# VH-VL binders against Type II restriction enzyme NspV (nspVR), part 25

Target 1, 219 residues: Type II restriction enzyme NspV (nspVR), of Nostoc sp. (p35677)
Amino acid sequence: TILTIEALRTEAAIFSAAESIHPEPLLYGVTDGKAVGTYIEQKFRLYLKEHYEFVQGNSASGIDFPGLLVDVKVTSIRQPQSSCPFKSARQKIFGLGYSLLIFVYDKIDNSTNRTATLNILHTIYVSAERTADFQMTRGIRNILANEGNKDDLIAFMSDRNLPVDEIEAGNVADEILRNPPMQGFLTISNALQWRLQYGRVIERAGQEDGILTVYRNNP
Below, E stands for the ipSAE of ESMFold2; O stands for the ipSAE of OpenDDE; V2 stands for 0.75 times the mean of E and O plus 0.25 times the DockQ between their complexes.

## First folded at step 12 (VH-VL; framework fv_roledumab)

Design i2 (from h1 with heavy chain P105L; at its last look DockQ between E and O 0.91; V2 from the best seeds 0.82)
Fold by ESMFold2, look of step 12:
Structure i2 (fold): chain C 219 residues (1-219), chain A 123 residues (1-123), chain B 107 residues (1-107)
Amino acid sequence: as target 1 above (219 residues)
Amino acid sequence: QVQLVESGGGVVQPGRSLRLSCTASGFTFSDYFMHWVRQAPAKGLEWVAVIWYDGSIKYYADSVKGRFTFSRDNSQDTLYLQLNSLRPEDTAVYYCARHPLRMGLKYGAFDIWGQGTMVTVSS
Amino acid sequence: AIRMTQSPSSFSASTGDRVTITCRASQDIRSYVAWYQQKSGKAPKFLIYAASTLQSGVPSRFSGSGSGTDFTLTINSLQSEDFATYYCQQYYSTPFTFGQGTRVEIT
């Protein structure tokens, strides 16, 4: 069976429910969020591999499901964020170029039996067109709604410290006028890589087109 | 053919060191947790250590903690167990064992074992 | 560490007999139990996981049951190849631990 986006979402919900009740001794005392994230990513990939055919990600592709243009992110509810490779400043305006499947966990250690449970509180699918920066797209859409011109867009990009030179800024402004961006819902900040913050998509899941609730643990 | 092959056993004096190896073949080595389990002559099985699929995290039995070091080289499909400060009670056949990473209650057990390598610690 | 206590430590049986081996955990381990068969001079052979699920290729005369603290391995009609030592093992918590073994010998 060929893996589709619909199957991916369905299986992610099943996986989230099963992992939320699984006491894992090999996670007890693990505080490194990268290790927890890799554990979930590997376990989910191996689960899917048992029943589905799909192109698996590698370091060259940079995303987990390149055939579907989906990347998996695993993050703690306590600080829901991830890093993401910088490809272009245009990603803040038009999106990452791929969709996200986000597992949001709360890790509960039990010191009596020396196990940990990853309680998956949210599993969210974010369509590629919603992965742009919230503030950047809000400001741009406001400028366009108020009949702003190319110079207004360039000034806004400069005010928001978009990492582009003058020629790039002009080209991006022309593209915005030809193809106005949708409202994005991530917070994307600069560092050596993009830092993606997921608080808004957690809040808005199921309430915005392209921000889908895949699973929610009802306490 | 899925296979695990241990080597490096021998006879050593107390207080000395020995390094065991386990070579894997026939499966994607980097998908698995790996373990060492030992068995003293005419005795039962004793779990020794586990290593994560990427080598990043390790757990040891109390009887060996601080003396044994577990590592893996995924480019060579090989496990290593460094046995330091050996004691007569470490005398055993040492097995490496495979632990699949699977959802739910499916396998947390050892589905593939090597043939074992004998370590004898005596004066 | 979680102790796994097997009973009996050994016994004699004939082909065709129904044999039952028990394993008791020192605390609740849900169903995180495996069973192994070991013949003299050989590595253990994996039989059962999750207390009751047979590994592929294991004859249906083997069965496992139990949850919590009390677990059993049953061989419904003992065959000549079944004379061996049997171990239970918990994988609920590190250190993973084994029962002391039960040797099933021919009468």
Scores: ipSAE 0.682, ipTM 0.846, lowest interface PAE 1.6, mean pLDDT 91
Fold by OpenDDE, look of step 12:
Structure i2 (fold): chain C 219 residues (1-219), chain A 123 residues (1-123), chain B 107 residues (1-107)
Amino acid sequence: as target 1 above (219 residues)
Amino acid sequence: QVQLVESGGGVVQPGRSLRLSCTASGFTFSDYFMHWVRQAPAKGLEWVAVIWYDGSIKYYADSVKGRFTFSRDNSQDTLYLQLNSLRPEDTAVYYCARHPLRMGLKYGAFDIWGQGTMVTVSS
Amino acid sequence: AIRMTQSPSSFSASTGDRVTITCRASQDIRSYVAWYQQKSGKAPKFLIYAASTLQSGVPSRFSGSGSGTDFTLTINSLQSEDFATYYCQQYYSTPFTFGQGTRVEIT
């Protein structure tokens, strides 16, 4: 059976529920978020592999499901963010170019049993067109709504410290005018490295078009 | 076919070192946790160590902590167990075993074992 | 560490017999139990996981049951090739631990 986006989301929900009640002895005491993230990604991938055929991602593709244009992100609820290899400043405006499947977990260690449980609190699907930066796209859309022109857009991008030169800023402005970006819901920052913040996505899941609640663990 | 092959066993004196290897074939090695389990002559099975699929995390039995070092080379589909400060009680057949990462209760069992390699520690 | 107490240590049986081996955990380990068969001079063979699920390729005469602390391996009709040592294992918590083993001998 070929994996589809719909199947991916369905299986993600099932996986999330199952994982939330699984005691994992090999995660006990593990504090490395990267290790935890990789664990969930790996386990989910292998789960899918048992039931579906799909093109697997690699270092070259940069995303987990290149055939579906979906990348998996795993983050703790305590710090809902992840690193992202940002390719272009345009992604901050127009989106990453692929969708995100986000697992949000809370890791709970049980010292008595020496096990850890990854309680999946949220599983969210963010459509590719919604993976742009919230404030950037909102600002751009507001400018356009207020009869903004190319100069206004360039000025705005400059004020926001978009990492582009003057020529590229002009090109991006032209593209914005031709094809205005949809409202993004990520917070994209480049402090030490490009990072995606998921706080707003978690809050808005199920309330916005393109931000789908795949799974929610309600106590 | 799926296979694990151990090597490196031998006879050594107490305090000496050995390095065991386990070579995997027939499957995607990097998808699996791997374990060492040993069995003393005419005795039962004893878990020794586990290593994550990417080698990032390792756990050891208390009986070998500080003396044994577990590692893996996924590019070579090979496990390594460095046995230092060997003791007579370390005498055993050493098995490597595959541990699938699966959802639910399918996770955790050792579904494939090597043939084992004998380590003898004696004066 | 979680102790797996396996019983009996050994016994004799005949082909066709119904054989039962018991394993008791020192604490609740849900169903995170596996069973292995080991023949003399050979590596252990994987039989059952999740306390009651047969590994693919294992004859249906083998079955497992139990949850919590008490677990059982049953061979419904013992065959000549089933004479071996059997081990239970918990994989609920580290260190992973095995039962002492049960040697099934021919009468």
Scores: ipSAE 0.887, ipTM 0.943, lowest interface PAE 0.6, mean pLDDT 95
ESMFold2 (binder alone), look of step 12: mean pLDDT 92; pTM 0.935

Design i3 (from h1 with heavy chain K106Y; at its last look DockQ between E and O 0.83; V2 from the best seeds 0.81)
Fold by OpenDDE, look of step 12:
Structure i3 (fold): chain C 219 residues (1-219), chain A 123 residues (1-123), chain B 107 residues (1-107)
Amino acid sequence: as target 1 above (219 residues)
Amino acid sequence: QVQLVESGGGVVQPGRSLRLSCTASGFTFSDYFMHWVRQAPAKGLEWVAVIWYDGSIKYYADSVKGRFTFSRDNSQDTLYLQLNSLRPEDTAVYYCARHPLRMGPYYGAFDIWGQGTMVTVSS
Amino acid sequence: AIRMTQSPSSFSASTGDRVTITCRASQDIRSYVAWYQQKSGKAPKFLIYAASTLQSGVPSRFSGSGSGTDFTLTINSLQSEDFATYYCQQYYSTPFTFGQGTRVEIT
């Protein structure tokens, strides 16, 4: 059976529920968020591999499901963010170019049993067109709504320290005027490395078009 | 076919070192947790150590902590167990065992074992 | 560490017999129990996981049951190839631990 986006989301929900009640002794005491993230990604991938055929991502593709244009992100609810290698500043405006499947977990260690449980609190699917920066796209859209022109857009991008030169800023402005970006819902920062923050996505899941609640664990 | 093959066993004096290897074939090695389990002559099984699929996390039995080092080379589909400060009580057949990372209730057992390699520590 | 107390240590049986081996955990380990068969001079063979799930390729005469602290391995009709040592294992918590083993000998 070929993996589809719909199947991916369905299985993600099932996986989230199952994982949330699994005590894992090999995660006990692990504080490395990267290790925890990799664990979930690996386990989910292997789960899918048992039931579906799909093109697996690699270092070259940069995303987990290149055939579906979906990347998996895993983050703790305590700090809902992850690193992301941006290829272009345009991604901050127009989106990453691929969708995100985000697992948000709370890791609970049980010292008595020496086990850890990854309680999946949220599983969210963010469509590619919604993966742009919230404030950047909001600002751009507001400028356009207020009869903004190319100069206004360039000035705005400059004020936001978009890492583009003057020529590229002009090109981006032209593109914005031709094809205005949709409202993004990520917070994208470039401190030291590009970072995606998912707080707003978590809050808005199920309330905004293109931000789907795949799984929610309500206490 | 899926297979694990241990090597490196031998006879050594107390205090000496030995390096064991376990070579995997027939499956994607980097998808699995791996374990060492040992069995002293005419005794039961004793868990020794576990290593994550990417080698990032390791756990050891208290009886070997500080003396044994677990590592893996996924490019070579090989596990390594460095045995330092060997003691007579370390005498055993050493097995490597595969541990699938699998979603579902109550998974986590060792589904594939090697044939084992004998380590003898004696004066 | 979680102790797995296996019983009996050994016993004699005949082909066709129904045999039962028990394993008791020192604490609640849910169903995170596996059973292995080991023949003389050979590596352990995986039989059962999740306390009661039979591994693919294992004869249906083998079965496992139990949850919490008490677990059993049953061979419904003992065959000649079943004479071996059997081990229970918990993989609920580290360190992973085994029962001391049960040797099933031919009468």
Scores: ipSAE 0.898, ipTM 0.949, lowest interface PAE 0.5, mean pLDDT 95
Fold by ESMFold2, look of step 12:
Structure i3 (fold): chain C 219 residues (1-219), chain A 123 residues (1-123), chain B 107 residues (1-107)
Amino acid sequence: as target 1 above (219 residues)
Amino acid sequence: QVQLVESGGGVVQPGRSLRLSCTASGFTFSDYFMHWVRQAPAKGLEWVAVIWYDGSIKYYADSVKGRFTFSRDNSQDTLYLQLNSLRPEDTAVYYCARHPLRMGPYYGAFDIWGQGTMVTVSS
Amino acid sequence: AIRMTQSPSSFSASTGDRVTITCRASQDIRSYVAWYQQKSGKAPKFLIYAASTLQSGVPSRFSGSGSGTDFTLTINSLQSEDFATYYCQQYYSTPFTFGQGTRVEIT
């Protein structure tokens, strides 16, 4: 069976429910969020591999499901964010170029049994067109709604510290005028890499087109 | 054919060291937690250590902690167990074992075992 | 650590017999139990995981049951190749621990 996005979402919900009740001794005392993230990603991929055919991600493709243009993100509810490689400054305006499947967990260690449980509180699918930065796209869309020109767009990108040079800023402004961006719902901040913050998509899941609740566990 | 092959066992004096190896074939080695389990002559099974699929995290039984070091080389599909400060009670057949990473309670802790390598510690 | 206590420690049986081996955990381990068969001079062979799920290629005369603290391995109609030592094992918490073994011998 060929993996589809619909099947991916269904299986992510089943996986989320199963993991939420699994006490894992090999996660006890693990504090590294990257290690927890890799554990979930690996386990989910292996689960799917037993039931579906799909193109698997690698270091060259940079995303987990390149045939579907979906990347998996795993983050703690306590600070729901991830790092993401900088590909271009355009990503803050036009989106990442792929969709996100986000697992949001609360890790609970049991010192008596020396186990940990990854209680998955939310699993969210964010369509690629919604993965741009909220404030950047809101400001740009307001400028366009008020008939702003290329210079207005360039000034706004500068005010927001978009990491582009003068030539790139002009090219991006021309592209905005030709192809106005959709409203994005991530918070994307400049750091050594992109920092993606998921607070808004957690809040808005099931309430916005392209931001879908896949699983929710409300304890 | 899924296979694990241990090597490096032998007879050594107390206080000396050995290095055991386990070579994997027939499966994607980097997808699995791996373990060492030992069995003293005519005795039961004793878990020794586990290593994460990427080698980053390790747990040891109290009886060997501080003396044994577990590592893996995923480019060579090989596990290593460094046995330092060996004692007569470490005398055992040492098995490497594969730990499937499956959803929920539906995994077996040690679904594939090697045939073992014998370590004898005596003066 | 979680103690796994097997009963009986040994059992004499004939081909065709129904053999039942029990394993008791010192605390609730849900269904995080595996069973192994070991013949003299050989590595353990994986039989059952999740208390009751038979590993691929294991004969259907083997079955497992139980949850919580009490677990059972059953061999229906014992065959000549089934004379061996059987171990239960918990994988709920480290250190992973085994029962002391049950030796099934020919009468």
Scores: ipSAE 0.705, ipTM 0.862, lowest interface PAE 1.4, mean pLDDT 91
ESMFold2 (binder alone), look of step 12: mean pLDDT 91; pTM 0.929

Design i4 (at its last read DockQ between E and O 0.95; V2 from the best seeds 0.88)
Fold by ESMFold2, fold request of step 14:
Structure i4 (fold): chain C 219 residues (1-219), chain A 122 residues (1-122), chain B 107 residues (1-107)
Amino acid sequence: as target 1 above (219 residues)
Amino acid sequence: QVQLVESGGGVVQPGRSLRLSCTASGFTFSDYFMHWVRQAPAKGLEWVAVIWYDGSIKYYADSVKGRFTFSRDNSQDTLYLQLNSLRPEDTAVYYCARHPLRMGPYGAFDIWGQGTMVTVSS
Amino acid sequence: AIRMTQSPSSFSASTGDRVTITCRASQDIRSYVAWYQQKSGKAPKFLIYAASTLQSGVPSRFSGSGSGTDFTLTINSLQSEDFATYYCQQYYSTPFTFGQGTRVEIT
């Protein structure tokens, strides 16, 4: 069968429940968050491959499910964040251009059995239009609600250190006036790539349109 | 179609080294954990080592830890096992084995090579 | 290290017989057990995983059962090609360990 967004979400819930009870000897003593993330991403993709047809991501596509415009992110509950490629400063205002499927784990090592379990505490689907930065979109929407003009928008972008020059800032401000952004729910900050912080989407999953609870562990 | 082919076995004296290779074909090599398992003549099977699908993490049996080094080259679909400081008890047929990354208990060693013989004598 | 103890060490049988091989783990390994068949001079052949799931292409006369610490492999109506050595294996914890083997021999 052809993989759909609905099937992806359903299968992610099944996967999350199964991983939460699986003692994995090959993760015992692994402290590298990248290794844990790759393990979940690889395992989930291979699970789906057994049952569905879909275009798989690679280095050229930059996201895990390019045919669905969904990228998978895996993060620890301890500091729920990840990186993604910087494409454009517009992403802080209008969104990443793709949706996110986020697995949030707590890794528990059992020294007696020499195993580790990735207890998936949350699995969250964030629709593409909700992936913009919370503070940036909140400020812009407030300016628009108070009848702000192009200069007000440019000043705000500068005040918040949006990485744009004067020409880009003007173009973005014009676009905001034509197409006001939706409220975003990520925290997006600069590093070598975008740093995405997920605390807000974890808190608000199931409470906001486009921020869907796919799975939640009941402690 | 799916196969693993080991090579590099031979007869060596104690304290010497060998390097074993395992070439994979017919499947996406980088999707799998890979293992070495050995079998002494007329004996049972002994797990030797595992390597992650990207080569980043490795685990070894205590009997070989510090002497054997496992690596993989995903661009050539090949595994390597460096056998150093060989002992007579390392004499065995060495198999490489494929381990699919599957949910729950559903991943086990599903494909084995035909093995390569290592003899450590005298 | 989890010890896997097989019994019997060998089994003499005729074509058509029911053969039962047991494997006991030194601790609870849930269902993380596989069974392999090995013929003389050949590589092991994968039969069963997850204690009871047959690998594709394995004849239905083979079955596995058990969970926790006690596991069985059963061959219903032994065929001439089934004379071999059988191994159980745990993959619950490293080091992954095998039973010592059970030789199923022609009478």
Scores: ipSAE 0.804, ipTM 0.906, lowest interface PAE 0.8, mean pLDDT 92
Fold by OpenDDE, last read:
Structure i4 (fold): chain C 219 residues (1-219), chain A 122 residues (1-122), chain B 107 residues (1-107)
Amino acid sequence: as target 1 above (219 residues)
Amino acid sequence: QVQLVESGGGVVQPGRSLRLSCTASGFTFSDYFMHWVRQAPAKGLEWVAVIWYDGSIKYYADSVKGRFTFSRDNSQDTLYLQLNSLRPEDTAVYYCARHPLRMGPYGAFDIWGQGTMVTVSS
Amino acid sequence: AIRMTQSPSSFSASTGDRVTITCRASQDIRSYVAWYQQKSGKAPKFLIYAASTLQSGVPSRFSGSGSGTDFTLTINSLQSEDFATYYCQQYYSTPFTFGQGTRVEIT
């Protein structure tokens, strides 16, 4: 069976529910968020691999499901963010170019049993067109709604310290005018390294088009 | 054609070191947790250590902690167990075992090697 | 560490007999129990996992049951090739632990 986006979301929900009640002894005492994230990604991938055919991502592709244009992100509820593999100013405006399947977990260690449980609190699917920066796209859309022109857009991008030169700013402005971006819901920061923050996505899941609640578990 | 093959066993004196290897074939090695389990002569099975699929996390039995080092080379589909400060009680057949990462309780030691004998004696 | 108390240590049975081996865990381990068969001079063979799920390729005469603390391996009709030592294992918590083993001798 070929993996589809619909199947991916369905399985993600099933996976999230199952994982939330699984005591994992091999995670006990593990505090490295990267390790925990990798665990969930690996486990989910292998789960899918048993039931579906799909093109697996690699270092070159940069995303986990290149055939579906979906990348999996795993983050703790305590700090709902992750690194961004790509560093493009355009992504802040037009989106990442792929959708996100986000697992938000709270890891709970049980010292008595020497097990750890990854309580999946949220599993969210963010459509590619919604993966742009919230404030950037909101500002741009407001400018356009108020009869903004190329100069206004360039000025706005400059004021926001978008990491582009003058030529690129002009190109981006032209693109915006031709194809206005949709409202993004990520917070994309470039302090030291590019980061994706998911706080708003978590809050707005199920309330906005393109931000789907795949799974929710109230603690 | 899934199999594990242990090697490196032998006879050594107490305090000496030995390095065991386990070579995997017929499956994607990096998808699995791997374990060492040992069995002393005419005794039962004793879990020794586990290593994550990427080698990032390891757990050891208290009986070997600080003396044994578990590692893996996924490019070579090989496990290594460095046995240091060997004791007579370490005498056993050492097995490597594959452990699938699955949801719930559906992952256990599904594939075992033939084992390699380690004898520690004066 | 979680103790797996396996019983009996050994017994003799005839071909066609119903054989039952039990393991008791020192604490609740849900269904994180596996059973293995080991023949003389051979590596353990995987039989059952998740307390009651039969590994593919294992004869249907083998079955597992139990949850929590009490677990059972059953061979409905013992065959000559079933002469072996059987081990239960918990993989609920580290260190992973095995039962002491049950040697099944066929008469």
Scores: ipSAE 0.915, ipTM 0.960, lowest interface PAE 0.5, mean pLDDT 96
ESMFold2, look of step 12: ipSAE 0.793; ipTM 0.896
ESMFold2 (binder alone), look of step 12: mean pLDDT 93; pTM 0.944
OpenDDE, look of step 12: ipSAE 0.894; ipTM 0.949
ESMFold2, look of step 13: ipSAE 0.773; ipTM 0.890
ESMFold2 (binder alone), look of step 13: mean pLDDT 93; pTM 0.943
OpenDDE, look of step 13: ipSAE 0.898; ipTM 0.953
ESMFold2, fold request of step 14: ipSAE 0.800, 0.684; ipTM 0.906, 0.839
ESMFold2 (binder alone), fold request of step 14: mean pLDDT 93, 93, 93; pTM 0.946, 0.942, 0.942
OpenDDE, fold request of step 14: ipSAE 0.909, 0.913, 0.913; ipTM 0.958, 0.962, 0.961
ESMFold2, last read: ipSAE 0.783, 0.750, 0.792; ipTM 0.898, 0.875, 0.904
ESMFold2 (binder alone), last read: mean pLDDT 93, 93, 93; pTM 0.944, 0.945, 0.946
OpenDDE, last read: ipSAE 0.904, 0.906; ipTM 0.957, 0.958

